# Ledger of designs, part 4: VHH binders against Protein SAR DEFICIENT 4 (SARD4)

Target 1, 283 residues: Protein SAR DEFICIENT 4 (SARD4), of Arabidopsis thaliana (Mouse-ear cress) (q9fly0)
Amino acid sequence: QNYTVSSPSSLLLMPSWSSSSSLPYMGVKLVTYFPHNSSQNLPGIHGSYTLFSSTTGQTLATMDGTVLTLYRTSSVSGLGSKILARDDSQVLIMVGSGALAPHLIKSHLAAKPSLRRVIIWNRTPQRAQELAETLSKDPQHKEISFDSHDSLDQIIPLGDIISCATNSTVPLVKGEFLKPGTHLDLVGSFSHEMKECDDNAIQRGSVFVDNDTAMIEAGELAGAFERGVIKREDICGNLVELIKGDKEGRKSSTDITVFKSVGSGTVDLLTAQLVHETYLSRC

## First folded at step 23 (VHH; from z3a with S104Y)

Design d11
Fold by ESMFold2, fold request of step 25:
Structure d11 (fold): chain B 283 residues (1-283), chain A 122 residues (1-122)
Amino acid sequence: as target 1 above (283 residues)
Amino acid sequence: QVQLVETGGGLVQPGGSLRLSCTASGFTFSDYEMYWVRQAPGKGLEWLSGIYSGGSSTYYADSVKGRFTISRDNAKNTLYLQMNSLQPDDTAVYFCAADYSEGYDWLFYDYWGQGTQVTVSS
């Protein structure tokens, strides 16, 4: 629900809850939009998430909405690669060097401890170089090589896991360059015009989604359905079905798997619960 | 200090056209991706269009594709939105935004303008 504070400033409330007794939590994502903040060198959008006990109503935690979004998006991708990528994956290609990229890299590294090399590509090459340099200094990953590269087509065949978080409307990942056994993680898409891979990648791959809304909202999939490249029934499963074991993930070491995420409020609640419980476990 | 200032809003009749401008200061405009977003009365924010820093690559939401054209003039630090075939449901406050990190989520763009009102009615 959106509420005008004073034009053009507004407040957005996005509540979430579970009917399940195994999730005794409820929460709300709070977003403010203050466009005049640019004149103060402040972000125009701020977010927060508040988690409550659904049993007592007690406030349990508050967390930055940007942090929640970054954790949510990257944890979904990391879980996707944990389930779908080969366990012997060694090379991660990160396509995009925006705010989500370092979180995606860390999530994939955590999901597949066999990874030892990360190569970053970005349309603006200096941003990829800067990110690689920053990550190289992280002592947590001292045995991992971080590099940047200015030719995406040259590094795609090296990738065991390829993660994309861009605003591209031109397919960056060409299916013809994917080697057998690659896991392709597609995160960027808030416009149906946006797509990060070509139809060949979609056709060659076994396609999974974070939730079924992706079949409507994701530009790579909606467009592929319209062009007849694949059918909706060809989608191999969603994240919940994979976790439950209702759908089979990767079937062989040579299959190409594709995971497309668009996000959901249910994942926001679960992510906030995980962050809260992790915080308490450190007390 | 960063500023994005939208101009060119106003009243138009259905089927009409309008051109919005967004003048930037306080940052290196040519290094930033630029975007248009709108907020209709009683609705949330709706992302509309983006243009890469060099100006050669543009993209649009389905709701405006074919009717709206984004462009930029890096020499004048100005972003434009040409809006054609306007209808009453295009009535909104229109904002420009800038992002250096080539955003994956438009909610968190680095800088936002103050908005300009567009009203489409008889």
Scores: ipSAE 0.011, ipTM 0.398, lowest interface PAE 9.3, mean pLDDT 81
Fold by OpenDDE, fold request of step 25:
Structure d11 (fold): chain B 283 residues (1-283), chain A 122 residues (1-122)
Amino acid sequence: as target 1 above (283 residues)
Amino acid sequence: QVQLVETGGGLVQPGGSLRLSCTASGFTFSDYEMYWVRQAPGKGLEWLSGIYSGGSSTYYADSVKGRFTISRDNAKNTLYLQMNSLQPDDTAVYFCAADYSEGYDWLFYDYWGQGTQVTVSS
């Protein structure tokens, strides 16, 4: 829900809760929009997350909501790739070099230890280069080669895993360039106008989603249904079904798999749980 | 130091036109992808349009496609939004925003303007 505090400033609240014994928490993501802060060289957007006990109602923790979002989003993508990408994957293509890109790269490197090379692409090549240089200096990833490239089409065939984090309304990843066995991770789109891959990629791949909302909100899927590229029933499964083993993931080493994620309040809550309980275990 | 200032908002009748401007200062304007976003009363932010740093490519939400045109003049550090065929549902505060990273969620935009009110009413 959105609330106007003082025009044009506003507050956005995104609550989630669970009564499960394995997730006995409530949480609220809070986002404040204060555009006038720019005049003071301050950020205009602030994200916070408050974690509560679903048993007692007590406040348990407060967290940076922006950082939490980066971690939960990248973790979901990493988990999708862990399940669906080949275990012998060596090359990760990062499409986009925004705030989420470093986190997606790190989550994938953790999820697939076979990865040895990361190639970053961005509309403005300098952004990709800067990110590659920054990550190449990270002592945690000394075994990984980091590069950037100015042509996405040229590097797509090299990718064992391709992760996209953009708001592009023009398909960036073209299905015709995907090699057999590729895993395509789609994170950026959250509206019908946005699509990070073309219909060919969707048609060639076995498509999975983090949750069913993706079939409604994501332009790659909603548009594909409308255009008759694939049907809703052609979606192979969601992340929970994959984790439980109710749906089969990758069937062969030559399959192309597609994972579209749009996020959820539940994942925010799970991430907050992990942070909180990890902290407690160290106290 | 960093500032985005929107101008050009106001009251117009249905079917009318407005041209919004956003003047940037305190950062290298030409290095940033720029956006227009609006917020209607009681509703969330709605992304409307984006333009690449070089100004050669633009993209639009379906809600404004064919009616709104985004452009930029890097020499003047100014972003524009030409709004035609305005409807009552276009009533909102309109914001310009800058993003060095060039994508993924407005949560990560670097700079925002103060917003300008656009009211479409007979």
Scores: ipSAE 0.352, ipTM 0.723, lowest interface PAE 1.7, mean pLDDT 93
Fold by OpenDDE, look of step 23:
Structure d11 (fold): chain B 283 residues (1-283), chain A 122 residues (1-122)
Amino acid sequence: as target 1 above (283 residues)
Amino acid sequence: QVQLVETGGGLVQPGGSLRLSCTASGFTFSDYEMYWVRQAPGKGLEWLSGIYSGGSSTYYADSVKGRFTISRDNAKNTLYLQMNSLQPDDTAVYFCAADYSEGYDWLFYDYWGQGTQVTVSS
């Protein structure tokens, strides 16, 4: 829920909670929008997350909401790849070089140890190059080759996993260039207008979602339904169903799988739980 | 000091036009992708339009497509939004924002303006 504090400043609250013994927490993601901060050379947007006990109501922890979002988002994508991408995947294509890109890259590398090459593309080639260079110097990724490329169309056929994190309203990943066996991870779209792949990619792939909200909010899917490209019933499953084994993931090494993520408060809560309990275990 | 300053807002009748400007200072404007976002009374932020650093590529929300035009003049460190066929529903505070890289969402934009009020009313 969004609250106007003082025009044009606002507060966004995103609460989630569970009374389950396995998740005895409640949390609130807080985002403040203060555009006037620019005049003071301060960031205009701030994210915070507060974790509470669902049994006692006590405040347990406060976290950087922005960082939490980056980690939980990339982790979900990584989990999607772990389940749906081929185990012999070698090449990761990163579409976009924004704040989420390095986290997505790291998550996929962790999820698929077979990966050996990362190729980054960005609308502004220099940004992709800079990110590739930065990651190439990371001692945690010694065995990984990092590169950038100016043409997305040329590198798409090379990708075993293609991860997208852009705000593009123009389809960047074209289905015609996807090779059999590719896993397409779609993260960037958060509105009906935004779509990172074309209808051909959606049609060729077995489509999965992190949660059902994706079918409403994601431009790639909502538009595809409207255009008659695929039906809602054609969605193969969500992340929970995949984890439980209720839905089959990849059926063949030649399948194209598509995973669209939009996030949720529940995942924020789960992430916060992990952070909190990990911290306690080290104290 | 980084600044984005929006100007050009005001009161306009339905069907009218406005041209917003956003003047940047304190950073290399030409290196940044620029965006317009608005916030209507009692509503959340709505993404409207983006333009890449070179100015050769633009994109729009469906709500403003065909009516609004984003452009930039890197020599003047200025972003523009030409708004035509304005409707009452376009009443909002309009913000410009800058991002060094194409981001995941507006949560990660680097810089924001203070906003300019646009009111469409008869």
Scores: ipSAE 0.151, ipTM 0.610, lowest interface PAE 3.7, mean pLDDT 92
Fold by ESMFold2, fold request of step 25:
Formats: sequence, structure tokens, C-alpha cells
Structure d11 (fold): chain B 283 residues (1-283), chain A 122 residues (1-122)
Amino acid sequence: as target 1 above (283 residues)
Amino acid sequence: QVQLVETGGGLVQPGGSLRLSCTASGFTFSDYEMYWVRQAPGKGLEWLSGIYSGGSSTYYADSVKGRFTISRDNAKNTLYLQMNSLQPDDTAVYFCAADYSEGYDWLFYDYWGQGTQVTVSS
């Protein structure tokens, strides 16, 4: 639900809840849009998330919505790679060097402790170089090699896990360069025209989604269905089904797995719950 | 001080055309991806179009594909939106936005303009 506060300023409310008693929480993501903030060197968009008990109505936590979104998105991808990527994965390719990239890298490193090398590519190569240099100085990752590279096609065959967070409408990851056993993590999309990989990657891969809305919203999937590359019933499962064990994940060390995420209110709620419960355990 | 300033809005008849401009200052324009977003009266923000920093690739929402054309002139620090075949439901405030990040969540773009009003009515 979107509300105009004072044109052009607005407030967006994105509620989430679960009917399951095993998830006794509800929440709302609050987003404000203040485009004139550029004159004050402030972001034009601010976000917050408020978590409530679904049994008492008590406010349990309020957290920064930008931070929640960055952690939510990267945590979903990290969980995807934890379930779907090979346990002996060594090389992570990060495609994109925007705000999500350092969070995605950290989530994949946490999910697969065997990873030892991260190679970053970005359309603007300096941004990839800067991110690699910044991460190299982080003592938490002293055992990890961070590099940048200006040719994506040359590094894709090296990747065990490939994570994409771009706004690309040009297929960046070409399926012909994916080696057997690769896990491909697809985060970016704004329209059916947007895609980060080609149809070959989709056809070669066992495709999983964070939630079933991805089959409608994700350009890589919707377009592939329209072109007859893959059928809707060929989607191997969603994240909840994988966690519950209702669907099998990776079946062999040579499978290529593809995980496409588009986000959901349910995932926002689970992420806020994790942050809240982690905060309480530290207090 | 970062500034994005949209111009070229106005009143136009259905089927008409407008060209919007967004002039940037206070940052290295050629390093940023640029976007157009609109907000119709009483509605949320709708992402419309994006263009890569070098201008080599453009992309569009389904609602405007084929009618709108995004372009940029990095020498003039200016982003453009050519809007053809305008209809009453294109009536909105149109914003330009800049992002150094290449993520999927357009709600977190780094810089936003003040917007320019486009009204399509007969």
C-alpha cells in the first residue's frame, strides 16, 4: 500500500504475516521516498521493518529496512547455496559490485566454508577493483583471495558458485561457459526483459526459486517459458520446499543448479525474526 | 552537493509526445547507471527504464516498451526519456534516479531527482 505524504514524498507499507502457528510473528516493511534529500546529501529512500508478536500484538523489534533488505536478500542467496551448491566449492564469482555485492559475498562465504577465492566482475571495472581491495583488507576474510577481472566470459568457467546482482537486460552469464557442478545464483530483475543469464544456462540447470512468484516476475524464467526453453513444471522447487525436505536439491556433483530469487513478504518476516532472535541472544 | 533536475514535463493530448531531460551535477555521471521511475496520482512508484553507464544497453518495463526510449549524453551529464504515444494512464510525476549499485531493488537508488509532472488529457 502506497500513500502520498506531500507530493512528491510518499510512504509505502508492505505487510507480511503467516497463518502458521510455528511462525508467531507478523511485520511491516515501511519505506519512505523523499526525492529532495539529495540537496542534504541523504538517501531519497529510507526503510524500516517492524516485527510484532502475532499472538499478543506486542512490538518486538524495529530495524533498518535497508539493512534488513540487504541481509534478507543475501541470506536467501546464502541459504540457496548452502542447500544447493557443492560442499567442496572453492571459487566464487561475483557478478556486480553494487550495495548487495559485499553482503552476497559474505553470505556465500559463510554458507560454503570451503570457498577460498572470490573474483568480482562489474560493468564499471573500477567498482569491482575497489570492492576487491576493500574486502582484501577485512581481517575476517584473511584466508580469502579477492580479485577483480575485466572479462566475465573468461572467469565464468572457473566458478563453483556464481552470484549475479545486476540490472542487466543483456545475458551476462552464458550457459556454454558453466562447468558441471556450478551453482548459479540470480538476484537481479526489474522486468521480463531483464536477465542475467542466457537460455542455455536455464536449460542446462536444475532451476529452483525462492518462492513461486519468481515464475511470473523473473525475466530469466518468464522469457524462457515463452520461448519454450523450459516448462513451468520443470522448476524443481522453492526454498520452503527444500528446507522442509519436500523437494530434493542437488542430485549429483555434476548437476548445474540455478537459484532465482525475487523476494517475498514471508522471507522479510523470517529475516526480521532471525535478526530479532539473534539480538536477544546477545542481550 | 548532488543534484538531479528533471525538465520537459507538461500537458499533452493523448497520442502525443514529450521528451524529458535530467541534468546531473555533484557526481561523476558517467560512472552511474541511470533510471526513470514514475508515480501516478494515488499510486506507488513504478520503475520504467534504465540505461548502463556507457549507454550501451537499455531496458524497459513492459508498460512502456516500444513507446519510450531512454538515452544519455555523458558529455552533457544529461539523461533523456523520449515518450511517444502517450495515454491518460501515463499521467504521473516522472523522476530520474542514479545508482552506482547494480542490484535488483530499485527502491534503494543512490540519488533521486525532484520529478517533473506529465499530464495526458484531452
Scores: ipSAE 0.005, ipTM 0.332, lowest interface PAE 10.7, mean pLDDT 80

Design d11
Fold by OpenDDE, fold request of step 25:
Structure d11 (fold): chain B 283 residues (1-283), chain A 122 residues (1-122)
Amino acid sequence: as target 1 above (283 residues)
Amino acid sequence: QVQLVETGGGLVQPGGSLRLSCTASGFTFSDYEMYWVRQAPGKGLEWLSGIYSGGSSTYYADSVKGRFTISRDNAKNTLYLQMNSLQPDDTAVYFCAADYSEGYDWLFYDYWGQGTQVTVSS
C-alpha cells in the first residue's frame, strides 16, 4: 500500500505473513520515496524491514530493506538459472550495471560454477566498464574474466546466460540474436511499459515466472498476451512448480529458456527468516 | 532439532595435522551444501572451504588451499576437514555450516555448529 506523505514523497508498506510452523513470521517492508532529497545530495529511497513472530506478535528483528531486496532478488534469479540454464554454461551477459547487477553476477557465479566469463553492458558504456573493473579485482573470482562491451547485439550470441536488470521501456535483448541453449533472466520490468526483451525472444523461449503476478505486471508477458504473441497457457510454470518438480524445466540443450521475476512479499519474508535464524545460530 | 556438532579440535604443534568432523542431525544432510568457517581471536569469520551436496565439487580459500581437504560422507551425515601443515595463524574456532543453496557468502548459511577449538602452538 502506497501513501502520499507530501507530494511527491511517499511511503510504501508491503506486509506479508505466515502461520506455518516452518515460517512462523510476519514481516513488513517499508520504503520511503523522497525524490527531492537529490537537491540536498541525499538518497531519495530508503528501505527498512521489520520481522515479527506470527505466534506472539513480538518484534524479532529489523534489517536494511534495500540490502534484503538485493539479496533476495538476485538469489531468485540465481536459483532460476541454476534450474533452467545449461550446466556447461560458460558466458554470462549482464544487461545493466545498477545496484542489483553485482549481486546478480555473484548469484549466478555461485549457482553455475561452469561460468568463466562475464560481459557487462549498460546504455552508458562507462558504467559497465567501471563495474567490470571493480569485479575483476575481486579475490573470490580470480578465475573469472570480466569484460564490458558497448554493443549489446554483438554480445548476445555469446551468452549462455543473459541476465537483465533494467527498467527499459525499449526492448534491449532481441530474440533473433539468441543462440540455441541460451537462458534469459529478466528481472527489471515491473510494469506494462517496461520490457527488457522483444516478442521474438518470448516466442522462441520456454517461459517461466517466479510467481504468477509476473503475467500481470511484466510488460514482456502482459504485452505479449495482448499482442497475441503467446497465450497465458503457454507459460511453462513458476518457480515453486520447478522446485517441487511439478513442471519440467529445460528439455533440451538447444532450448531457449526465459525466466521472468517480479518478486513477492513471501520471498522477503523467507529471506528475513534466513537472516534472523542464521543470526540466532551464531549466538 | 537441527544440530551440527564439530569434533577433532585440539592442540597441535606447527607443521602438525588435525582432522575435524561435523555430524549433522535434524535435517536432510545430503541435500545441503556444507562449509567450514573459522574465527580467529579478535578477527571476523573467515570462509575456508565448501563442498556440494553430492561431493563432486569442492572449493577452498587461498589461505588453506593445498593444505586443507574437505570431504563428506552422506551415509554418516558427517562433514570432514583434513588439515595439514598447520601454522600458528590457523589457531581459531572452526565451524561447520550448512546451506541449501550454493553459498556465495557465509553470511547467509542456514545452520551452524557450535565450533571446535584448534590451537597451533609450539
Scores: ipSAE 0.016, ipTM 0.315, lowest interface PAE 8.3, mean pLDDT 93
Fold by ESMFold2, fold request of step 25:
Structure d11 (fold): chain B 283 residues (1-283), chain A 122 residues (1-122)
Amino acid sequence: as target 1 above (283 residues)
Amino acid sequence: QVQLVETGGGLVQPGGSLRLSCTASGFTFSDYEMYWVRQAPGKGLEWLSGIYSGGSSTYYADSVKGRFTISRDNAKNTLYLQMNSLQPDDTAVYFCAADYSEGYDWLFYDYWGQGTQVTVSS
């Protein structure tokens, strides 16, 4: 819901407005648009998330929108790989080395403790190398090998789990290079032109989504439907259905699984809860 | 301190052209993906265009494809938007934004500019 505050300034509210007995929280994503902030050395757009107790109504936390998004996105991907990737996965390929990449890597490592090797590719190779070096120094990952590589096509066949967080409009992951049993995690894309894999990857894979909005918003899927590569009925399930056991995930060790995420307000609320509880517990 | 400063806005007749610039400081510009977003009077934000940190790949919303061109000069820490064939419904405040992370919700780009007004009338 968008509210004009003082023209041309506005407030946008995006509630994660679902309370249940098992989720005693409620929240709202808040966005402000103040285009005249140029005189204040401030950006024109600000984001925040406010978490409330659904029991008392009290404010529990206000969170930076960037922090929430990083945790939300990586947690969803980690859960996807926990459910869909093979338990004996050894090699993680990280495609993209932006701020989300270390969170995604950590989430996949937690989801599959069998992982021992992470290979990072980025369009700007130096960024991948720097991330690999940074992660190598983390004592929490001392049993994990971190490397970078400048040829994506050469490392894709090595990957048991491949996680992509880019805004590419050129298909980076080519289905012909996927080995049987690979789990492909697709995080990037917010327009029809953006895609991180080709149609072959979609056609070979059993495709799952975080929520049904992905079938409309994800460039890899919307385009594939229009070209007749797959049908909407061919989507194997969403994250809630997988968690509840209403839909079967990976059916064999040779299946290729594809998980496409676009985010949802329900996941925002759960992520905000986790961040809040983590900060409380460390006191 | 991080700043993104948009310039080049103003009043233009329908069918005219403008070139917006966004000058960046306080961060390593060449490490960031850059975007243009606009807000028309009384409306929400509309994503328009993006460009990779190296400048090699560009993306456009259907509403501006073929009329607008995004580019960057990493040596000058400057992002550009060339806007051609402007129409009255292009009237808006135009923001540049920077983001290090990929796959982000546009609401949470790392840095946002102050905006520049473009008005297409008469």
Scores: ipSAE 0.000, ipTM 0.367, lowest interface PAE 10.1, mean pLDDT 80

